VHH binders against p53848r504to814. Designs and how they scored, part 34

Target 1, 311 residues: p53848r504to814
Amino acid sequence: TYIMAIFNATPDSFSDGGEHFADIESQLNDIIKLCKDALYLHESVIIDVGGCSTRPNSIQASEEEEIRRSIPLIKAIRESTELPQDKVILSIDTYRSNVAKEAIKVGVDIINDISGGLFDSNMFAVIAENPEICYILSHTRGDISTMNRLAHYENFALGDSIQQEFVHNTDIQQLDDLKDKTVLIRNVGQEIGERYIKAIDNGVKRWQILIDPGLGFAKTWKQNLQIIRHIPILKNYSFTMNSNNSQVYVNLRNMPVLLGPSRKKFIGHITKDVDAKQRDFATGAVVASCIGFGSDMVRVHDVKNCSKSIK
Short names: E, the ipSAE of ESMFold2; O, the ipSAE of ESMFold2 at other seeds; V2, 0.75 times the mean of E and O plus 0.25 times the DockQ between their complexes.

## First folded at step 18 (VHH)

Design x03 (framework vhh_7sr4_2; at its last look DockQ between E and O 0.92; V2 from the best seeds 0.00; counts 0 for: pae E 2.2 > 2, SAP .701 > .668)
Fold by ESMFold2 at other seeds, look of step 18:
Structure x03 (fold): chain B 311 residues (1-311), chain A 119 residues (1-119)
Amino acid sequence: as target 1 above (311 residues)
Amino acid sequence: EVKLVESGGGLVQPGGSLRLSCAASGFTFSSYAMGWYRQTPGKQRDLVADITSGGSTKYGDSVKGRFTISRDNTKNTVYLQMNSLKPEDTAVYYCARVEYREGYWIFYWGQGTQVTVSS
């Protein structure tokens, strides 16, 4: 299982007129320490740099500001002689195709797009032009301001278009018995599948894509738990749908899966009845359950404390 | 608009033969792979045979040696010659144009033609 460590590029709004290099140098030092701590325990580390908040209802940084916060930092990390560059994998957390283009120019490895291309119609073209780049195709609904109101998953996501569903490596009767209880993960799979088709049609290659069911994006905290439990269903999911005079069969089996269980609000709900000393253990237990249910990558805020639960 | 029209189905005795035809229109027929699939009540459609634009063929295990798929690009038609028919071959047979992409398939189906093998 891979660990993706979150790094939010902080604004320098408290700077006393300090130079931009001083802010970058401080952030780079933090990242070097994070990487060295992780590499002492692991074969490699993935650093996910974000210059724009994706929290529901958050005010979005402009594209110019996102570039200013993230691109020089990524460049500085790639140019550092203090890091084993073959063991440090860089990801940028962005839904903007122009930010992705700039990050690719300075040596990013992964584009982590929480919108799965929904927020920027040119994202897939950028990924297709760069076949060496990994793309995380994440599930959400609506936009940053509306997604929390779209967490109702009672029906099939794509309506009458869905004809058949398959969950490989499970008894067909067991799926039928659980159908109403698995609507969430199956509808997430259907909506990811729709975005997957659009990515492939735009020239993105299957080997570039890692899927993310989007914990906390258009989902309640209880729904996050359902998704984690049902990762085996998503990893073995395929379906058919009608489109005009044709039928499309989509197979998501064997796609690598990322989960981001360590969002502060979700962890807060899980741990509200435990003291602060036990909270680190409970957080690690949630991460370990993601691995136990088959997540190929987990996105975490605290690599050092979570490493004990992963080992 | 892809249009596929099957013909040649019917009632036949065990050991008999039928030839199915599928007339295609609405696309450049010679550029696409074609196939025959069948469906028995309560089950999914199964591959019977397919043929690439270059003429390479593949058959389902239960029909290998008894059925032959062919195509005539001048008539925009794909055929299924079915010999030594058994009661187990009773099904609705569908003509299909099949496109494979990375991790997804697009099927364009005909309306189907019934084949019934019984005494």
Scores: ipSAE 0.397, ipTM 0.729, lowest interface PAE 2.0, mean pLDDT 82
Fold by ESMFold2, look of step 18:
Formats: sequence, C-alpha cells, structure tokens
Structure x03 (fold): chain B 311 residues (1-311), chain A 119 residues (1-119)
Amino acid sequence: as target 1 above (311 residues)
Amino acid sequence: EVKLVESGGGLVQPGGSLRLSCAASGFTFSSYAMGWYRQTPGKQRDLVADITSGGSTKYGDSVKGRFTISRDNTKNTVYLQMNSLKPEDTAVYYCARVEYREGYWIFYWGQGTQVTVSS
C-alpha cells in the first residue's frame, strides 16, 4: 500500500496585511523534510500538492492564483538536488485542466482530480495527450458549493440504465440480498464507471487511471464508513448499462483504489470523547482499516503517526 | 443508425440443423466484430459465438463443435450454422455488433429470433 502525503500550498493565514504567499524556498524546505521523514520509514513517497481548497463550501482560488501557488513549487521540488528524485512521486490536487497542463510541463507524475472531470471538460484531453501521467478519477456530485446537498443515494433500485451488476467472488443472488446495505458503494461505482467511459472515449488509457470513491465529497460521515468497509465491492465491481440503442459493459475490477480518510470532522465523529492517545489510535485504526479492506493508496496528513499504525 | 435484423429462427427437432442470418446496416460492417448471443427466460444473455473483423472466431463451451459462425462482408451479413441441436439450445438468439474499448464493451443488439428445439 502507498502513502500519499498532503501538502497544502495555501496563502499565509495570519492577518498581517494584504494577501501574501509563503516563500518558495521555505515551502521547498518543508517538503524536503517531509520527504526525508517519510523515506526514513518507506521506500518511496508520494507528495500531493494543492494550491486550491477542494473542501465543500470552500472559497476557490482563481486559476491564476492556483498556478502561482503550486507550479513554481512543483518545479523547485523536481529540480532539487537534495531529494532522491527516483523515490519522490509528485501529485497535484487540481480540477483545472490548465493547471494540470502546467504541472505536467514542470514534472508532476499524478493529476489528482476530485471532480473526475466534472468541473473541467478539457481535463481528459490533457491526460490523454500525456500517457505517462497517472490520473486519479474521483467521485463527487455537483460542485464545491452544492455537493453537501447531494448525499442522497438510491436505497433499493438501480436506475433504468443499469441492467446487471457483478461483484467478483459474489454471485448475483448474494448481491441482491445485500442490496440495501451496499446501495452507496454500488451507486459510487456506477457513477465512476460513467466517468471512466468518458475518460476512455477521450483517449485516456486504463493504465493511467486510479479510482477514488471520494470520502467526504457528497457523503455523510456514516456514508464514509460504509465506503471504507465496502472497498472490496468497488475493487470487484462491474455492470451493464443501457444507452439509447446500445448496451455497455463496464469493468472496474482490479483498478487501483485511493482512499483519503484524513479529514478532521469525519474522524472526529468516530473518536468523540476519546483522549489524545486513543484519538491517535482511532486515527491509525481508520487508516489500517482502509488498507485491510484493500485500498492501494491512502492519502494522509500525518505520515509518521499513520505509518506507526500500519506497523 | 446501427440496425441488426435476425432471421432463420423456428421450430426444429432434436438433432436437426438451423441457419441464422443477421443483416447489418448503418455502419461499416467489415470494420467491426460481430457475435451471436442467446437468452432463456430469467437468465442473462450468453455468448454463443463471435467473429472479429479479421475472421477469428470464439465459441461458448456448450456449442463448440456444433455451431459455426461466419460472415460475408460483401452482403453485410453474419451467419450462425447450428447443427446437432439439443433441447437446451432453445432460446432467443440475438445478433450483436461488439466493440472493446479499454476495459469496457459496447453491444448493439438486434431484436432477436426464437429458436425452439422440441422434446
């Protein structure tokens, strides 16, 4: 299992005048320390750089601001002689195709798009033009301002477009028996599958894609727990879907899966009224559970504490 | 746009033979894989046979050695020769145009033709 470490390239949050950005050299030094700490414990590290908040209802930086915050930093990381470049994998957290394009020019390896192409119709074309780039296709609904209102998922019914579903190592009758308990992960799988079709139709290759069910995006805290427990279903999921005059079979089996359980509010619902030591344990237990249920990559804020829980 | 019309179904005794035809229109027939599938009530559609644009064939286990798929690109037609028919071959048979696209498949179906093997 891979660990993806979050680095937010955001403006200084202290009120000391107009909007100011952290010095690139200071940010690079922070990244170098993060990488060295992670590489002490692991053979490689994935750094996920974000220049625009993607949390629900957050204020979105302009495209120019996002570029200014993130692209020079990525370039500096890639040009650094203080990092073992063969062990440092760079990801950019962006839903904007022009930001992705600029990041690719300066040496990023992964485009982490929480919208799965929903927010920018040109994203898939950018990924397709760069077959060496990995793309994380994530599930959400609506946009940053509306997703909180879209966490209602079908309780028993497949839509008219879905003809059949399959879960590897589970027959169809067992899936029907589990129908009420698995509505969420099956809906997520179907919606990811629809985005997957669009990516492939735009020239993106299957080997470029990792899928992410989008913990905390259009999901309640209870729904996040359901997703974590049901990752084996997603990893073994396939379905048929009717189109106007055709039928499409989509196979998501064996696609790599990313989970990002490191959300304060989400974990806070689990660990309510627990002291700091048990809070650390509960946080680690969530990460370990993600790995135990089959997550191929876990996105975390605190690499050291999460690494201890993995051991 | 894509149109597939099956014909040649009917009633036949066990051990008999039947030849199905599928007339295709609305696309460049020679560029696409074609297939025959069958469905009994309450079951999913099963592959009977398919044939690539280049003529390579594949068969379902239960029909291998008894059924033969072929295509005539000059007539835009796919055939299924069905020999040594058994009662378990009774089903609606569907012609399909099939596309494979990096982890997903697209099927365009005909309306189907009934094949019934009595007793």
Scores: ipSAE 0.384, ipTM 0.718, lowest interface PAE 2.2, mean pLDDT 81
ESMFold2 (binder alone), look of step 18: mean pLDDT 89; pTM 0.892

Design x04 (framework vhh_7sr4_2; at its last look DockQ between E and O 0.43; V2 from the best seeds 0.00; counts 0 for: pae E 17.5 > 2)
Fold by ESMFold2 at other seeds, look of step 18:
Structure x04 (fold): chain B 311 residues (1-311), chain A 120 residues (1-120)
Amino acid sequence: as target 1 above (311 residues)
Amino acid sequence: EVKLVESGGGLVQPGGSLRLSCAASGFTFSSYAMGWYRQTPGKQRDLVADITSGGSTKYGDSVKGRFTISRDNTKNTVYLQMNSLKPEDTAVYYCARVETRYEGYWIFYWGQGTQVTVSS
């Protein structure tokens, strides 16, 4: 299982004082420490940098501000002689194709797009033009301001589009018996598959794509728990759907899966702990569950504490 | 433009036989996998049989041993021989060209379909 460490830049409180260089140097030193700690326990580490807040009703940083905050840091990490560059994988958390394009120029390896191309229709073209780049295709619905209102999942969310579905390596009778209990994960799989088709049609290759069911995006806290439990279904899911006067078969089997349970609101419901730092301890138990159900990558804030649960 | 035209459907008694044909044009027929699918009212299209460009065949479980898919690359035609027909075989049968884009991504180009009805 790979570990993706979340790095959030600290707010700038001294911009009038001209301390921009010290901010990058300080952030780089924190990332070097993070990488070294992770590499004691793992053969490689993925560092996820950026991006804009995607919480509902948040004020979005401009594209230019996002670039200013993220791109110099990525460049500094890639230019560092203190890191084993062959063991450090860089990801940028952005839904903006122009930010992704700039990040690719400075050596990012992964574009982590929580919108799955939904928020920027040019994203897939950028990924397709760069076959070395890994793309995380994440599930959400609507936009940043509407997604929380879109957490209602029907038996067949895509209506006439879906012709047949399969869960490989399971008895089809078992799936039929549990059909209403798996509505959420099957709908998520269908919507990921629809985005996957659009990515492929725009030239993105299957081997570039890692899927993320999007914990906390257009999902209630109980739905997040269902997703974690039903990762084996997602990893073995396929379906057929209509596309104009043709039919498309989509197979998600053996695609790598990312889960990001760290510090999500639903952990606070479980622990009765509203402070994000205290949620880190409960996150370790949830991360172990994600790995136990088959997640290939987990996205975490506290690498050392979560890594103990992975071992 | 890809064009697939099914023929040979009709009304038949239980235990009877039909042979469906699908004439293909607008592409290099010998390079593509072809298939037959069927759809009953209110349900999704199901695989009946497919055949690769190299002649390997696969069948749906409910039709194994009763149906045979074949192709004639000189006539750009794929066939479905249906024997020992049952009332549950009543459906619209569609010819398909199957194009694999990627390992887990397929495109089907459909014909207009031909009705098969099995009744006493």
Scores: ipSAE 0.000, ipTM 0.303, lowest interface PAE 13.1, mean pLDDT 76
Fold by ESMFold2, look of step 18:
Structure x04 (fold): chain B 311 residues (1-311), chain A 120 residues (1-120)
Amino acid sequence: as target 1 above (311 residues)
Amino acid sequence: EVKLVESGGGLVQPGGSLRLSCAASGFTFSSYAMGWYRQTPGKQRDLVADITSGGSTKYGDSVKGRFTISRDNTKNTVYLQMNSLKPEDTAVYYCARVETRYEGYWIFYWGQGTQVTVSS
């Protein structure tokens, strides 16, 4: 299982903008420490840099601000001689194609797009032009301001966009007796598959794509738990659908899956505990559950604590 | 842009024959497998026949021995010769470009379809 460590590129509190390069040195030193901590326990580490909040209802930094916050840092990380560059995989958390373009120019390896191309229709073209770049295709609905209101999931009527569904290589491949229990993960799989086909149609290669069911994006806290439990269904899911002038077979089997369970709010709902040590344990238990259900990559804030739970 | 245009459908009596054609454009025709599928109301599209880029053919069980798929790579056209037609062959027939980009993964590009009706 790979660890994706979250690094939020935030401005310092100094308001004149003159310390941006000083912030870069401090941020780089923090990242070097983060990498050392992770590499003590793992063969490699993925660092996921974000210059814009993607939390529901958050105010979005402008594209220019996002570039200023993230691109110089990515360049500094990739140019550093203090990092084992063959063990450090660099990801940028962005839904903007122009930010992705700039990040690719300075040596990023992964574009982590929470919108799965929904927020920027040019994203897939950028990824297709760069076949060595890995792309994380994440599920959400609507936009940052509306997604929490779009968490109602129903099975699609037969004969609309989806013609047939399959769950392969699992004890639950006969879905009729599980229909009500698996509506959420099947709808998520179908919507990911629809975005996946658009990526393929734009020239993105299957080997570039990691899928992410998008914990916390257009999902309630109870739905987040269902998704984690049902990762085996997603990893074995396929279906046929009509795609404009095409009918396509979409096969999500063996696609790598990322989960980002680091949202303390929904963890608090799980535990109902107020003890600090039980909250720390519950966070580790959620990460371990993601791995146990088959997540290939986990995205976390607290690398040292979560790395211990994995090992 | 992939474009597939079927022609040659129509009304025919049982035991008769029809030849369907599919004109293809917008891609390197000779590099792709092509197929004919059919659909009756309320059912999914069924394989009738396909032909690989190298000319190997496969047929659905219900049409084997009666239908022949062929292709002309110089005219970017795939054909379906349908002999000994039965009322059960009544359907909309779709030309398809069949694409496998990855193991276990198929994409179909469809034409608009041509109606074949077999009725006395």
Scores: ipSAE 0.000, ipTM 0.182, lowest interface PAE 17.5, mean pLDDT 75
ESMFold2 (binder alone), look of step 18: mean pLDDT 83; pTM 0.835

Design x05 (framework vhh_3k1k_2; at its last look DockQ between E and O 0.89; V2 from the best seeds 0.62)
Fold by ESMFold2 at other seeds, look of step 18:
Order: sequence, then structure tokens, then C-alpha cells
Structure x05 (fold): chain B 311 residues (1-311), chain A 120 residues (1-120)
Amino acid sequence: as target 1 above (311 residues)
Amino acid sequence: QVQLVESGGALVQPGGSLRLSCAASGFTFSSYAMGWYRQAPGKEREWVAGISGSGGSTSYEDSVKGRFTISRDDARNTVYLQMNSLKPEDTAVYYCARVETREGYWIFYWGQGTQVTVSS
């Protein structure tokens, strides 16, 4: 299982007295320490750099500001002689195709797109033009401002067009005990499948794609728990749907899966947390569950404490 | 609009032979791979045979190899399935399909089907 460490770029230049080099140099030093801690326990580390908040209802940095926060940092990381470049994998957390383009120019390896291409119609073209780039196709509904109102998963996601669904190539209608318990993860799979079709049709290769069911994006905290428990279903899911005078069969089996369970609000609900130390333990238990259910990559805030639970 | 019309389904005795036809319209027939599928009552639709757009490559499900032959006539926009040595297990509705393969997903255009029944 790979560990992906979250790094949020911050605007702290005025508090330091220096405005341009102090921010990047300080951030680079933090990343070097983060990499050292991670590489003590792992053969490689993935650093996920974010210059724009993706939390529901958050205020979005402008594209120019996102570029200013993230691109020079990625460049500095890749140019550093203090990092074992063959062991450090860089990801950028962005839903904007122009930010992705600039990040690719300076040496990013992964585009982590929480919208699965929904927020920027040019994203898939950028990924397709760069076949060496890994793309994380994440599930959400609506946009940053509306997604919290779209967490109702009762119907088939694609309505009457869904004809059959399979888990491990078995028709789910033959699995009575699973049918009602798995509505959420199957709807997520259907919507990921729709985005997957669009990515392939735009020239993205299957080997470029990791899927992410999007914990906390258009989901309640209880729904996050269901998704974690049902990762084996997603990893073995396929379905058919009608489209005009045709049927489309989509096979998501054996696609790599990313989970990001470290979201503050989600962990707080699970633990009834008032104590930060108890929160660290609970986060580790959730991460271990993600790995136990088959997550191929976990995205975490605290690499040191979460690495203990991964081992 | 893609249209596929199967014909030739019938009641036959075990060991008998039958030839199915599929008339295609609404697309450039020679550009697309075609296939035959079948569905027995209460069971999932299963692939039987496929033929490339050029006609140079054919493939068959293991249970029908040596007994069934898929072919195409591009001048008549027609796909055929010659079925020999028929068994009761071959009883099904047979569908022809235009099949488009992508990476990890497939597009099928189905006909309405033709019934084949193998019984004494």
C-alpha cells in the first residue's frame, strides 16, 4: 500500500519578514523533513501538494493564486539536491487543467483531481497528452458549493439506463443480502464509470487512472464508513447501461484505489473527539481499516503516526 | 441509427444444423467487428462468436468451437452463424451485435434476437 502525504501550501510571508524566498524555503524544509520521516519506514513517498482548498463550501483560490502557491514549490522540490529524487513522487491536488499543465512542466508525477474532470472539461485532454502522468479520478457530485446537498444515494445513479450490475462477475440480483446494503458504493461506481468512459474517449489510458470514491465529497460521515467497508465491491464492480440504441459495459475490476480517510470532521464524528491524542489513535485505526479492505493508496495528514498503523 | 435483424431461429433435433443470419443497416458495416451472443431463460447473455471488420479474424467460446462458424458478407451487410451438431444446451435466444472495444469498456448494439430450440 502507498502512503500519500498531504502538504497544503500556505501564505505566511508577512509573518516572517521575508516575502518570497522565505515561504518556499520554509515549505521545502518542511517537505524534506516529511520525506525523511516517511522514507525511514517506506521505500518511497508520495507528496500531495495543494494550493487551493477542496473542502466543501470553502472559498476557492484563483487560478493565478493556485499557480503561485504550488508551481514554484513543485519546481523547488524537483530541483533539490537534498532529496532522493528516485524515491519522491509528486502529486498536485488540483481540478484545474491549466494548473495541471504547469505542474507537469515542472516535474509533477500525479494529478489528483477531486472532481474527476467535472470542474474543468479540458482536464482529460491534458492527461491524455501526457501518457506518463498518473491521474486520480475522484467521485463527487455538483461542485464545491453544492456537493453537501447531493449526498442522497437511493436510486441507480444513471436512472433507468442501468440494466445489470456485477460484483466478481456475479449479477448482484443473485446476491440478496448485499443488494440493499451496497446501494451507496454501487452508485459511486456507476458515476465513476461514467467519468471513466469520458476519460477514455478523450484519450486517457486505463493504466494512467487510479479511482477514488471521494470520502467527504457529497457524502455524510456515515456514508464514508460504508464506502471504506465496501472497497472490495468497488474493486470488483462492473455494470451495463443503455445509451440510445446501444448497451455499454463498463469494467472497473482491479483498478487501483485511493482513500483519504483523514478528514477532520469525519474523524471527529467517529470518535466524539475532544482530545487530539485520542484522535491520532482513531485516525490510525481508520487508516488500517482502509488498507485491510484493499485500498492501494491512503492519503493522510500525519505520516509519522499513520505509518505505524500501516506497518 | 444502427439496426440489426436476426433470422433463421427454429426448433431442431439434437445433432441437427441451423444457419442464423443478421441483416445490418444504419452504419458502415465493413468498419465494425460483429458478434453472436445467446441467452437461455433465467441466465445471463453469453458471448458465442466474434468476427473482425476485415473478416480475417474469428473467435469462439470454448463450448461451440468446432461446431459453430461465424462469417460475414460485406456486400449484403450480413453476419452468419452456422451451427452444427446442436445440443440441448444450445437452446437460447441468439442475438447478433456490433461490438466496439475500448480500454475497460465495450459498446454493444443488439438485434432483437431469434429463438433456437434444440429438443427431441
Scores: ipSAE 0.566, ipTM 0.786, lowest interface PAE 0.9, mean pLDDT 83
Fold by ESMFold2, look of step 18:
Structure x05 (fold): chain B 311 residues (1-311), chain A 120 residues (1-120)
Amino acid sequence: as target 1 above (311 residues)
Amino acid sequence: QVQLVESGGALVQPGGSLRLSCAASGFTFSSYAMGWYRQAPGKEREWVAGISGSGGSTSYEDSVKGRFTISRDDARNTVYLQMNSLKPEDTAVYYCARVETREGYWIFYWGQGTQVTVSS
């Protein structure tokens, strides 16, 4: 299982609010320490750099500001002689195609797009033009200001176009018995599949894509738990839909899956009113569960403590 | 509009033979792979046989291999399924399909189907 470490290049405090200058050297030093700590326990580390918050209801930095915050840092990381470059994988957390373009120019390996192409219609073209780039296609609904209100998933909310669903390596009788309990993961799979079709039609290759069911994006904390438990369903999911006098079959089997379980709101609900040590333990238990249910990559805030729990 | 019309389904005795036809219109027939599928009552539609648009390759589901033959006549825009040594288990509605393959997804254009019944 790969560890993806979150690094926010966003100045969210008063210590950074009064300055025009990016503090690249300080950020680079933090990243070097993070990488060395992770590489003590792991063969490689993925650093996910974000220059624009994607938290629900957060204020979005301009495209120019996102570039200014993130691109020089990525370049500095790639140019550092203090990092074993063959063991450090760089990801940029962006939904903007122009930011992705700039990140690719300076040596990023992964475009982590929480919108799955929904927020920028040019994103898939950028990925298709760069077949060496890995793309994380993530599920959400609506936009950053509306997604919290779109966490309602019901059987009759499935589109009229969906005709058949399959969960491979599971008895069909078991699927029929579980349909009421699996509405969420099946809706997520279908919506990912629809965006997957658009990616392929724009020239993105299947081997470029990892899927992310989007914990905390248009999901409640209870729904996050359902998704984690039902990762085996998503990894074995396929379905058919009708489209303009044709039927389309989409097969998501064997797609690598990323989970980001360390959302502060989600962890806070699980660990309500406990001390920091117990909160760290609970975070590690959730991460271990993600791996146990089949997640191929886990996105975390605290690599050091999560690595101890994973062992 | 892509249109596929199957014909030739009938009631036959075990061991008998049938030839199904599928007339295609609304597209350049020779450029596309074609297939036959079948659906028994209460079961999912299953693949039976396929033939490439290049005119080179045929393939068959294991239970029909050696008994069924898929062929095409590009001049007549028609795909055929010759079914020999029919068994009661072959009873189904048979569908002709134009199949387009993408990476990890497929597009099917279906006919209306033709009923094949093998008496038990």
Scores: ipSAE 0.563, ipTM 0.787, lowest interface PAE 1.0, mean pLDDT 82
ESMFold2 (binder alone), look of step 18: mean pLDDT 88; pTM 0.891
ESMFold2, look of step 19: ipSAE 0.540; ipTM 0.781
ESMFold2 (binder alone), look of step 19: mean pLDDT 88; pTM 0.892
ESMFold2 at other seeds, look of step 19: ipSAE 0.521; ipTM 0.763

Design x06 (framework vhh_7sr4_2; at its last look DockQ between E and O 0.69; V2 from the best seeds 0.62)
Fold by ESMFold2 at other seeds, look of step 18:
Structure x06 (fold): chain B 311 residues (1-311), chain A 119 residues (1-119)
Amino acid sequence: as target 1 above (311 residues)
Amino acid sequence: EVKLVESGGGLVQPGGSLRLSCAASGFTFSSYAMGWYRQTPGKQRDLVAYITSGGSTKYGDSVKGRFTISRDNTKNTVYLQMNSLKPEDTAVYYCARVETREGYWIFYWGQGTQVTVSS
């Protein structure tokens, strides 16, 4: 299981004497410490740099400001002699294709797109032109301002005519037992599959794609728990889309899965009556559950404490 | 508009033979893989045989050695020769145009033809 450490690039956090170079230097020092802490416990670390908030209802930085915050930092990380470059993987958290292009020029390895291409239709073309780049295709609905109002999922999963062979690798009787319990993850899987088709049709290769069900994006906290418990179904998911005399069969089986369980609001619902130590423990327990249910990658804010839960 | 019309189904005795035909129209037939699939009630459609545009074939394990798929690009027709039929071969047989992508497939189905092996 890989750990993806979140780093929010801001000029305010590291303004030493107001000098912009000091901000980058301070951010780089924090990244170096974060990497060394993670590499003490792990073979490698993924650093996910974000220059624009994707929290529901947040105000979005302009594309130009996102570039200014994130691209020089990525370049500085890649040029650092204090990091074992063969063990540090760089991801940029962006839904903008032009930001992705700039990040690729300076040596990023992963484009982490919470919108799965919904927010910028040129994203898939950028990924397709760069076959060495890994792309995280994430699920949401609507946009950042509307997604919380779109967490109503159907009580059925149309197009699931091929259930047993390609869902959870279980026999038909076990699939029938799970049908009612798994409608949510199957609807999420179908919506991911529709974005997957679009990515492939635009030239993205299957081996470039990791999928992310998008915890906290167009989901309630209870739905987040269901998704975590049902990751094995998503990892084994396939479905059909039917029309008059045609059928599209999509196989997402064995695609790598990323989960980002460390979102503060989600943990707050779980831990309402506990002190700070118990909240930290609950966060670690949720991360460990993601791994136990088969997540291939987890995205976390507190690398040191979450690394203990993983190891 | 893709159109596939199956023919040749019917009732046969165990050990008998049938030849299914699928007439295709509405597309450049020679450029596409074609297949035969079968379905019994309550089950998914299973591969029986398919043939690529280049002529390579693949068969389901239960029909290897008994069934032969072929195509005639001048007639826009794909055939399934079924020999040594068994009661377990009873199903609706569907002709399909098959398009392969990375991790997803597009099937265009015919209406199906019933094959019943009984006595």
Scores: ipSAE 0.593, ipTM 0.823, lowest interface PAE 0.9, mean pLDDT 80
Fold by ESMFold2, look of step 18:
Structure x06 (fold): chain B 311 residues (1-311), chain A 119 residues (1-119)
Amino acid sequence: as target 1 above (311 residues)
Amino acid sequence: EVKLVESGGGLVQPGGSLRLSCAASGFTFSSYAMGWYRQTPGKQRDLVAYITSGGSTKYGDSVKGRFTISRDNTKNTVYLQMNSLKPEDTAVYYCARVETREGYWIFYWGQGTQVTVSS
């Protein structure tokens, strides 16, 4: 299982008046320490740099500000002689294709797009032009200001066009007792599948794609728990649908899965304790559950403490 | 609009032969892979035989050596010669235009033709 460490490059002080070179040096030092702590316990580390908040209802930095916050930092990380570059994997958390282009130029390995291409129609073309880049295709609905209102899931996300669904080579209709209880994860799978088709049609390769069901994006905290428990269904999911006098079969089986359980809202609701040690323990238990249900990558804030749960 | 019309199905004794034909229209036939698939009630459609635009073939394990797929690009027709038929070959046979992508497939189906093998 891979650990992806969140690094927020969006502190107000850096955007409001700090000298960019001095700010970058401080951020780089924080990254170096984070990487060394993680590499003490793991063979490699993934750093996910974000220059624009994607929390529901957050104010979005401009594209220019996102670039200014994130691209020089990625470049500095890649140019550092204090990091074992063969063990440090860089991800940028962005839904903007131009930000992704700039990050690729300076050596990023992964584009982590919470919108799965919904927010920028040019994203798939950027990924297709760069076949060595890994792309995280994440599920959400609506946009950052509206997604909270779009957490209602129906039997078939794509209406009556869904003809048949399978889990691990079995027909879901033969699994009657699961069908009503798995509506959420099956809807997520169908919507990811539709976006997957669009990615492939735009030239993205299957081997570039890692899927993310999008914990906390158009989902309630209770729905997050359902998704975590039902990851085995998503990892083994395929379906057929009617499309324009044809039938399309989509196979999501064996695609790598990312889960990001360290959402402040989600963790806070589960624990209700304010004590930092109790919150760390609760986060670790949720991460362990993600791994136990089959997540290939987990995205966390506290790499050091969560690493023990991964092992 | 892609149109595929199967013919040649029917009732046959075990050990007998049938030849299925699929007349294609609405697309450049020579540019596409074609296949024959079969379905019994309550089961998935299974590959019987597949032929690429270049003429390369693939067969389902249960029909190798007994069935032969061919195509005539001048007549926009794909054929399935079915020899040594067994009761287990009883199914509805569908002609398909098949497009393969990475991790998803597009099928354009005909309406199917019934093949029944019984004494």
Scores: ipSAE 0.603, ipTM 0.818, lowest interface PAE 0.8, mean pLDDT 83
ESMFold2 (binder alone), look of step 18: mean pLDDT 88; pTM 0.882

